# Ledger of designs, part 16: VH-VL binders against Pre-rRNA-processing protein TSR1 homolog (Tsr1)

Target 1, 166 residues: Pre-rRNA-processing protein TSR1 homolog (Tsr1), of Drosophila melanogaster (Fruit fly) (q9vp47r84to249)
Amino acid sequence: APFLVCLLPMHEQIDPMSALEILKSCDSELVVENSPSGIVYINLPRFKQRFAFVTPPVGRGNELIALDYLKVCDTTLLLTTAAFGDDEIFDRWGQRIFNMMSAQGIPTPVVALMDLESINPKRRPAAKQAAQKVISKLLPEEKIMQLDTASEALNVMRRIGGQKKR
Below, E stands for the ipSAE of ESMFold2; O stands for the ipSAE of OpenDDE; V2 stands for 0.75 times the mean of E and O plus 0.25 times the DockQ between their complexes.

## First folded at step 6 (VH-VL)

Design a43 (framework fv_nisevokitug; at its last look DockQ between E and O 0.65; V2 from the best seeds 0.00; counts 0 for: pae E 12.8 > 2)
Fold by ESMFold2, look of step 6:
Structure a43 (fold): chain C 166 residues (1-166), chain A 122 residues (1-122), chain B 108 residues (1-108)
Amino acid sequence: as target 1 above (166 residues)
Amino acid sequence: QVQLVQSGAEVKKPGSSVKVSCKASGGTFSSYAISWVRQAPGQGLEWMGGIIPIFGTANYAQKFQGRVTITADESTSTAYMELSSLRSEDTAVYYCARSGELSDTSFAFDIWGQGTLVTVSS
Amino acid sequence: SYELTQPPSVSVAPGQTARITCGANNIGSKSVHWYQQKAGQAPVLVVSDDSDRPSGIPERISGSNSGNTATLTISRVEAGDEADYYCQVWDSSSDHYVFGTGTKVTVL
């Protein structure tokens, strides 16, 4: 059975399709299929695993709908971005939805940090460390994972595939 | 044990609309893909479209786009198919069918409703 | 667009083997499912994912899929196997479910 994964933006301006395109680049043998309802299946033969990705609507007013996605999925990939500064790892929407998922006891997610390439190279280590500090406060056992390159995408897919299926 | 129970047979006039219901029991309704498949007398099976209730988004076969509306009501665990501008060629048995859970890439229809005969006559 | 072609009919004597083909370009790259439909009944899934047998389906019903042809095989055919049989795939290029044209199996 595929792992059902929710791609959840922690900032309203994150385009989850950008993350998905990077994930699709992780392996040349990867097979992608789109379902009639818009769910994206990725078969990754290297890991002998199948993944199914869904993307909820985000932003004000969508909190309960997004929570329903989280309740149905086996795991969640939280999408964060370095593009908007250290104080924008979670925007107001991201903070609200995270608080709701925490209150519901939803399993520990995997956390990705995108767009380090948009940051001045000399600032990238500090930006990554600042993002990790934010995440460590909320998810002490989770290491934030970069998601900008194919090799980083492969690491993210391995981490997702290692999660326990609900 | 999952079951799909459909509404009863209907007789309709050309130009009218019909709405067929498909009630699911024994499983998590919101996580199943529910499709509608029709079969005209003496003919084969024809996929019309489907919905995953939690997403609320329907997908339609191109032939039926613009005439078919597929919806779901999670509170009653019921999917609906409405076909408008009925013609005599729409006389058929209409089935609902499940294609498994969201994480299932099989795309097989493992559970079928009993079928609903819709007769379009003047 | 993507079409699944089946022979209109297959006649077979009791105890013999019926083979029902489902032809399409590169169908071997797709998961093929098979349904049995007896008169007046809803279809029943008899083979999924080329060769998997749902619970309650006897071992004498089997499937295979390679190249441009998927095949449903019914060994030791019985009178109760008389039915219409349909293959089915999901076609990612059209985002449609596609059924085969159907094959009537007659037991002589």
Scores: ipSAE 0.006, ipTM 0.536, lowest interface PAE 12.8, mean pLDDT 86
Fold by OpenDDE, look of step 6:
Structure a43 (fold): chain C 166 residues (1-166), chain A 122 residues (1-122), chain B 108 residues (1-108)
Amino acid sequence: as target 1 above (166 residues)
Amino acid sequence: QVQLVQSGAEVKKPGSSVKVSCKASGGTFSSYAISWVRQAPGQGLEWMGGIIPIFGTANYAQKFQGRVTITADESTSTAYMELSSLRSEDTAVYYCARSGELSDTSFAFDIWGQGTLVTVSS
Amino acid sequence: SYELTQPPSVSVAPGQTARITCGANNIGSKSVHWYQQKAGQAPVLVVSDDSDRPSGIPERISGSNSGNTATLTISRVEAGDEADYYCQVWDSSSDHYVFGTGTKVTVL
């Protein structure tokens, strides 16, 4: 069975498909199968592993639906971005859904930081630290992973693939 | 023990509609796909469509698009299949079947309902 | 559309081995499942994911899949094995479940 991964934006303006495109670029031998039902399957021969990505609806009113997604997933890939500033790593949606999922238990969280390459290079270290600070408060044991390049995507896939399935 | 229990046999006139129910018990419902498969007398199995309750959207075989509606009620763990504009060729046993959980993409139908005979005759 | 082709019938003597094929273009790249359907009953999953055996299914029943052909093998056939057998796949491009044409196994 594949690793079932929930792509969960912590900001309503984050497009989870953007993250998925980066993940798809992690290896040239990667095989993608798209389901019209909304599941994206990735076979990564390099790891001899398969992944299934789902994206719950986000935004106000979709919290319970998102939580239902999480109940069945092996991993939650929390998507964050550096594009909106250090004070907006989580928006209202992100904060709400995080609080809710924390109450019931988060399935093996992995935190990704996107769009770091979009900001001033001199500001990137500080931005990453700011994001990590926020995450550390919420998930003390988690280290944020960058997700801008193919190499970084491979690392994210490796981490997910190394996790224990539910 | 997980079971799918379907509604009883139906006799319908051509041009009418039929709605068959499939209630799941003894396990999870929302994370599995419920499909409808029919079998005309002496014929093979034919997939009509399915729904993953957690997604709320159904997909249909091209043959039945526009004529079949599949829905699910998570609160009652019940899936429904409505077929409209019935024809004599729609006479068949209709099965609901559960296929793999989202975490298991085998997409095999491991649990089947007992079947519902729908007879369409003038 | 993706189509699965099976022989209409297979006859086998008791104690012998029955082999049912399911053919399709590059079916070896897909997970094939097999169902047994006895007269008047609902189908029963007998092989999943090409070669996995569900609980309660005898070891006499096995599956394989490669190239353009999946095969269900029933060794030491018994009278109780007489049934219709269907292969099935899921087509990811269309999100459709596809059943084979079905094979009637007759025990002589």
Scores: ipSAE 0.022, ipTM 0.645, lowest interface PAE 5.6, mean pLDDT 92
ESMFold2 (binder alone), look of step 6: mean pLDDT 91; pTM 0.944

Design a44 (framework fv_nisevokitug; at its last look DockQ between E and O 0.58; V2 from the best seeds 0.00; counts 0 for: pae E 8.2 > 2)
Fold by ESMFold2, look of step 6:
Structure a44 (fold): chain C 166 residues (1-166), chain A 122 residues (1-122), chain B 108 residues (1-108)
Amino acid sequence: as target 1 above (166 residues)
Amino acid sequence: QVQLVQSGAEVKKPGSSVKVSCKASGGTFSSYAISWVRQAPGQGLEWMGVIIPIFGIANYAQKFQGRVTITADESTSTAYMELSSLRSEDTAVYYCARSGELGDTSFAFDIWGQGTLVTVSS
Amino acid sequence: SYELTQPPSVSVAPGQTARITCGANNIGSKSVHWYQQKAGQAPVLVVSDDSDRPSGIPERISGSNSGNTATLTISRVEAGDEADYYCQVWDSSSDHYVFGTGTKVTVL
């Protein structure tokens, strides 16, 4: 039985397939299988775990469809990016879908921050702190997990796989 | 005890369309994928496409792209396959079949409908 | 483009063993599923994931998969085993489900 994960971009410019490529890099024995139904399966033998990833359409007009994904999945990985500055951790789409998610009582998600390695190294600690500040206002119990490297991807996969399954 | 029950046999003219239904009962429809598979008389099995009903995500075999539309209605637990621009070569038994992609991760077709004969006559 | 090749027919005497092959390049890296179809009936899953047997399928029906060949084995063949048999995989390069060409098993 795979752990069903929704990859939800909190900014319209985030390509969820970029996150999947990083997650696929977390282990040398990892096996990927794309189903004809559009689900991406990742088998992680070292953890004896199998994950199924779904990616909803995003952007204006897709809010109800995205909520349907959230209701079915065991957990959600919220994808954020450092690439567009502190005021773009959630864009307008991200703010809308998060407000609707909260109103529906969807379980607390895991939050990933991508593209931190794309900015000036001297500014990375401050950028991460700013992103965490934005997330803490909305999800005070959640610490942002970086998702730029294979090692960070392994940590994200372990966090997801350790959650309660529906 | 999940069953897939399909609509009845149809006779169609060339150039028309047909829509076949597949109703699931006895289980959750939204946690499964539904495929359509056809079999012409005396021939083998041919996969046409798949849908995950709750998401409305469909993927089609290249041969049928542009002629087939697969949809689902979660509220009635019913999937549909519509094939347009019918030709005599489309005469076949059309099956719906379930795979457990969301609740049971096998890509096998573990439950099949009874089949729907579609006859296209000139 | 990915094709699963099966022999068109296999003839076997009652009580003997029928072996049905499903050949394709690198099929051993894929999960192979097998279906039995009797005349006028819908297919029935008899083996999933190379070797797993669904509930209600007798233990004398088994499967294996390695290299370029998957095999369905029917031991102690009975008249009721007379049917068409299909292998099936999912092919990630085309995003298609692919069925084998089919094998008619005749019990002599």
Scores: ipSAE 0.013, ipTM 0.610, lowest interface PAE 8.2, mean pLDDT 87
Fold by OpenDDE, look of step 6:
Structure a44 (fold): chain C 166 residues (1-166), chain A 122 residues (1-122), chain B 108 residues (1-108)
Amino acid sequence: as target 1 above (166 residues)
Amino acid sequence: QVQLVQSGAEVKKPGSSVKVSCKASGGTFSSYAISWVRQAPGQGLEWMGVIIPIFGIANYAQKFQGRVTITADESTSTAYMELSSLRSEDTAVYYCARSGELGDTSFAFDIWGQGTLVTVSS
Amino acid sequence: SYELTQPPSVSVAPGQTARITCGANNIGSKSVHWYQQKAGQAPVLVVSDDSDRPSGIPERISGSNSGNTATLTISRVEAGDEADYYCQVWDSSSDHYVFGTGTKVTVL
């Protein structure tokens, strides 16, 4: 069975498909298979592993649906972005869904930071630190992982593949 | 053992709708994909659509787009297939079938319902 | 649309080997499954590419797949093997499950 990964934006303006495209670039030998349900399967021969990515609907009113997704997922890839400023790592949606999923238990969370390359290079270190600070308050044991390049995507895939399945 | 039990035979008039149920027992339901496959008398198997209950997302064969609706009730472990605007050509045995977990396309239909005969006639 | 083509019928004597083909473009790259359907019954999975042999299915039934042809092989055919057989794949281009046209196996 593949590693089932829930792509969960912590900001409503984050496009999870953007994250998925980056993940797809992590290796030239990976094989992508789409399903009618929107599940995207990635076979990564390099790791001898298979992944399944799902994306719940986001935004107000979709919290319970998102939680249902999490019930079956092995990993929750929390998607954050540096593009909206240090004070918007989580928006209202992100905070709400995080609180809700924390109450029932988060399946092996991994936190990704996107769009760091889109901001001023001089501001990137500070932005990353700001994001980590927010994450540390919510998930004290988690270190944020950048997700802008193929190399970084490979690292994210490696971490997910190293986690225990539910 | 996991079983799929379908509702009984239906006789319908042209232009009407039919809703067939498929109840799963003896195992998990929500994480598996439930497909509907029909077979006209003396004909082959024809895939109609699929649903993954836990996600509540269904996909349909192009032939039936706009005319078929597949739903699922996790609380009762039951999937439904509703076909509208019935025609005589819709006369067939309708099967529900379970495929791989999470709709993995590499998995086969390992569990089948007993079938439901739907007869459409004036 | 993606189509799986099977011969309409195959006749075989008891004890011999029946081979049922399923043809399609590049089917060798797909997971091909086979189903047996006896008269008046629901289909039964007999060959799965994704898992071990289905419960109750004898070892004399096997599947192979390469190029543009998948093949179901039934060795040492018995009277009980008389049935319709269907191949099945997932077509990623259309996001459809696709069944073959079906083959009636007659045991002489």
Scores: ipSAE 0.026, ipTM 0.685, lowest interface PAE 3.6, mean pLDDT 92
ESMFold2 (binder alone), look of step 6: mean pLDDT 92; pTM 0.946

Design a45 (framework fv_nisevokitug; at its last look DockQ between E and O 0.78; V2 from the best seeds 0.00; counts 0 for: pae E 6.7 > 2)
Fold by ESMFold2, look of step 6:
Structure a45 (fold): chain C 166 residues (1-166), chain A 122 residues (1-122), chain B 108 residues (1-108)
Amino acid sequence: as target 1 above (166 residues)
Amino acid sequence: QVQLVQSGAEVKKPGSSVKVSCKASGGTFSSYAISWVRQAPGQGLEWMGGIIPIFGTAYYAQKFQGRVTITADESTSTAYMELSSLRSEDTAVYYCARSGELTDTSFAFDIWGQGTLVTVSS
Amino acid sequence: SYELTQPPSVSVAPGQTARITCGANNIGSKSVHWYQQKAGQAPVLVVSDDSDRPSGIPERISGSNSGNTATLTISRVEAGDEADYYCQVWDSSSDHYVFGTGTKVTVL
């Protein structure tokens, strides 16, 4: 069975397909297949693993549907972005769904930060630190993982593939 | 032992709608994909669409987009297919079938319902 | 659109071998499943993932898939093998399940 991963945007403006395209770039031997239901299967031979990525609908009104995805998946990759400033790491949607996740006892997710390379280079260290501060308040032991490049994508794939299978 | 049991045969007039049910018994329902496949008399198998009940989202073959609605009710372990604006060429046996999209990547239909004959005649 | 082409019919004497082909461009890169449908009945999965047999399917029914052709082989054909046979894939380019055109196996 593939390792089932939920790609969950913590901001309504994040396109999870952008994250998926970066993840697909992590290895030249990677094989991709799409399912009828929109699941994206990735076979990554170097880890001897098969992944299935699901993307729930997000935004106001989708909270219960998104929780159903989270309950089925082996792990969740939380998608955050540096593009909208320090107060937009989670938007209102992201905060709501995170609070509901916590109440449901869903396993600790992996956290990705995207778009750090799109901001002024001099501000990147401070932006990353600010994002980590937000995440540390909610998930004290979780280090954010940058997801902008192929090598960063490989690290993210290794991290999510190392999570406990449900 | 898992079974898919479908509702009984229907006779319909052109322009009406039909809703066929598919109830799962003896096994897990919500995390499998349920597809609908039809077969006109003397013809082959034609996939119409499907649903993964736990997600509640349906997906459709392009040919049927706009005329077919696929739903599921987890509390009764039942999937439904509704076909609207019926025409005589919609006369067919309608099957539901299960695949393990969340459990593996084979996409084989390992369990089939018995079929529901829908006859459209004036 | 992705189409799976099968011969319309195959006639075979009892005890002989029937071979049913399923042709499509690069079908060897896809997982091919085979169904047997006897008259008045629902289809039954007889081969999954090119060559795997579900529990209860006799070993004389087998499958292979390479290049542009998948093949279902029925060795030592019996009268009970008389049925329609369909191949099937999931085609990710069109996001559709696709069934083959079907092959009627007649046992002489």
Scores: ipSAE 0.044, ipTM 0.654, lowest interface PAE 6.7, mean pLDDT 88
Fold by OpenDDE, look of step 6:
Structure a45 (fold): chain C 166 residues (1-166), chain A 122 residues (1-122), chain B 108 residues (1-108)
Amino acid sequence: as target 1 above (166 residues)
Amino acid sequence: QVQLVQSGAEVKKPGSSVKVSCKASGGTFSSYAISWVRQAPGQGLEWMGGIIPIFGTAYYAQKFQGRVTITADESTSTAYMELSSLRSEDTAVYYCARSGELTDTSFAFDIWGQGTLVTVSS
Amino acid sequence: SYELTQPPSVSVAPGQTARITCGANNIGSKSVHWYQQKAGQAPVLVVSDDSDRPSGIPERISGSNSGNTATLTISRVEAGDEADYYCQVWDSSSDHYVFGTGTKVTVL
């Protein structure tokens, strides 16, 4: 069975498909298959592993739906971005859904930071640190993983593939 | 043993609507996809659409877009297919069928309901 | 639209091998599934490319797929094998489950 991964934006303006495109670039031998329900399957021969990516609807009113997604997922890939500033790592949606999923239990969270390369190079270290600070308060044992390049995507896939399935 | 049991035969007039139910028993319901496939008398199989109950979002064949509504009730392990603006051409046996989209990458229907005959006549 | 073409009928003597073809452009790149439908009954999955052999399905029923043709093979055909058979794929381009036109297998 594949690793079922929920792509969960912590900001309403984050496009989870952007993250998925980066993940798809992690290896040249990667095979992608789309399902009728919109699930995206990735076969990564390099790891001899299969992944299934789902994307719940986001925004106010979709919290319970998102939680249902999480019930069946092995991993929650929390998507964050550096593009909106240090004070907007989580927006109201992100904070709300995080609180709700924390109450029921988060399936093996992985936190990704996107768009770091879109900001001023001089500010990147500070931005990354700011994001980590926010994450550390919410998930004390988690370190953010950058997700801008193919190499970084491979690392994210490696981490997910190394987690225990539910 | 997992089974899908459908509601009984329906006789409808043109322009009306029909709602067929499909109840799952003997296994998990929410994490499997339920599709609806119909078969006109003496004809082949035609996919209409499907739903993953736990996700709650249905997907449809283009031919039936806007005329078919697929829903699911997790509490009763029941899926529904409602077809509106019925025509004589909609006379068929309607099947619900399960596929395991979350369990594997198979797009096969491994379990089928017994079928529901819907007759549309004036 | 993506279409799967099957011969309308295949006749076979008991003990012989029946072969049912399913033709489509580049079908060899797709997962092809096969269903058996006996008269008055619901279809039954008999072959799946991506899963183990369905429960209760004999080993004498198998599927192959390459190029533009998928084939269902029923060896040592019995009277009980008389049925309609359908191939099926998922077409990602059109987002449709597609069934073949169906083949009636008659055991002579």
Scores: ipSAE 0.728, ipTM 0.902, lowest interface PAE 0.8, mean pLDDT 94
ESMFold2 (binder alone), look of step 6: mean pLDDT 91; pTM 0.944

Design a46 (framework fv_nisevokitug; at its last look DockQ between E and O 0.73; V2 from the best seeds 0.00; counts 0 for: pae E 12.2 > 2)
Fold by OpenDDE, look of step 6:
Structure a46 (fold): chain C 166 residues (1-166), chain A 122 residues (1-122), chain B 108 residues (1-108)
Amino acid sequence: as target 1 above (166 residues)
Amino acid sequence: QVQLVQSGAEVKKPGSSVKVSCKASGGTFSSYAISWVRQAPGQGLEWMGGIIPIFGTANYAQKFQGRVTITADESTSTAYMELSSLRSEDTAVYYCARSGELSDTSFAFDIWGQGTLVTVSS
Amino acid sequence: SYELTQPPSVSVAPGQTARITCGANNIGSKSVHWYQQKAGQAPVLVVSDDSDRPSGIPERISGSNSGNTATLTISRVEAGDEADYYCQVWDRSSDHYVFGTGTKVTVL
């Protein structure tokens, strides 16, 4: 069975499909299948593993739906971005859904930081640190993973594939 | 044992609408896709559309787009198929069927309802 | 649209082997499922993913798929095997579940 991964934006302006496109680029031998239900399946021969990606609706009013997604997924890939500033790693939606999912437990979270390459190179270290600081407060044992390049995507896939399935 | 139980037979006039229900019992509901498949008398199987309850969005066969609405109620583990602007050609047995869990890449229908006969006649 | 073509009927004597074909362009690249439908009953899944058998399905029933043809094989046919059989795939391009035209198997 594939690793079922929930792509969960921590900011309403994050396009989860952008993250998925980066993940799809992680290996040239990667095989992608799209299901009728909107599930994206990725076969990664390099790891001899299969993944299934789902994206719940985001924004106010969709919190319970998102939580239902999480109940059936093996992994939650929390999507963050450096593009909106250090003070907007989580927006109101992100904070709310995080609080809600924390209450019921997040067994296998992975945190990704996107769009770091979109900001001034001189600010990238500081931005990454700021993001990590926010994440450390919420998930003390988690380190953010960059998700801008194919190589980074491969690392994210590796981490997900190394997690225990629910 | 997982079962799908459908609502009873319907007799409808042309131009009217019919709504058929499919209740799941004995297993999970939200993470499986529920499809509707119809079969006209003496004819083959025809897929109409489907829904994954947890997603809440349905997909439809092009033939029925705009005329069929598929919904699901997770609280009651019930899926619905509403077909509007009924025609005599819509006379058929309508089946609900379960396929692929979210973690399954198989799109086979492993569980079927008993079928609902819908008769459209003037 | 993607279409699956089956022979309208197959006749077989008891104890013999029935083979039902399902033809389509490059069907070998798809997962094919097979259903048995007896008169007045709902379809029953008898083969999934080309060759897998669901629980309760006898070993006499098997499936294969390659090239442009999927095949359901019923060995040592019994009277109880008389039914309509349908192949089925999911077509990515149209995002449709597609059923074959159906084959009536008659046991002589």
Scores: ipSAE 0.047, ipTM 0.685, lowest interface PAE 3.4, mean pLDDT 92
Fold by ESMFold2, look of step 6:
Structure a46 (fold): chain C 166 residues (1-166), chain A 122 residues (1-122), chain B 108 residues (1-108)
Amino acid sequence: as target 1 above (166 residues)
Amino acid sequence: QVQLVQSGAEVKKPGSSVKVSCKASGGTFSSYAISWVRQAPGQGLEWMGGIIPIFGTANYAQKFQGRVTITADESTSTAYMELSSLRSEDTAVYYCARSGELSDTSFAFDIWGQGTLVTVSS
Amino acid sequence: SYELTQPPSVSVAPGQTARITCGANNIGSKSVHWYQQKAGQAPVLVVSDDSDRPSGIPERISGSNSGNTATLTISRVEAGDEADYYCQVWDRSSDHYVFGTGTKVTVL
């Protein structure tokens, strides 16, 4: 009955556990429980919703394993980062797995952009716009969601929880 | 109706290995955890370890670490438990049981296999 | 190494109430599940999540959990209640499922 979410890095340098820690910070009243297998359950009373987060192995050679995760989950949160510049929003791994998931008819994912706060403040609006342009070419209807703060994490959780459960 | 059907009873010599199967039918296998629980004659229930088949991730009780191997084949909806270096103290009924780790967080074992008697005798 | 301690046995006359305890430090913060095992049979879940009763389990079997003690209560005991009873939790610190030591309920 929890909403099953795949945390999928679109760049090999992204640590999905960093994203998960930010998501855990979205509400002071949330309850976290880890399963024996490392699945992270989050009960978010504000939304009266329960989530289960899974993280596949990533990088070259893990494409088929990651696809198995994507096929089981209700939705996917694509993790992108501003830390490596506009041409590194999807690295080579990210592009390969995205092409494979598109060919398999996996539901449209939610896209998060992390690490915008690591960029010179004056450049942040341009960096966000550039990331949006990259995402719009691949997912024309999807707006990126910043994921650096607890408030932004709450918005991401609301968006994820609004997806159709399988 | 989901059920877990285990392989038949086995008689083994000390020092050998045994592999018990647990086949799920009538429902979804991949979103559940499958655990192995043993019970020596006249004794209580003892958790040995478990696996979530879709991820292939196994977790073992410390007592059995190094002697037990738990695997699963999602395509056949079958989990396996292999116990090596058998001793007479390993004579027990071995159960498989499921919990809904992906589908709920209760962590109760709601469905049990019928049990497999493994007898280790010289 | 989280341990759940149960009394080894409880004897009860028919029609009376049996109470089976499951003791552990701060067990009230955990979800406790209870199983009935009759001779020669696999265990059967009779209470989940402290007090929830699976379909087909009579209302005279109930559970509670607070502080350091979870309790399975069998009201108006019948001969068919004679069985071994086990409590169980999942322990996050060891990442293990843990069963209680077991209680044999004897109906006198």
Scores: ipSAE 0.006, ipTM 0.530, lowest interface PAE 12.2, mean pLDDT 86
ESMFold2 (binder alone), look of step 6: mean pLDDT 91; pTM 0.943

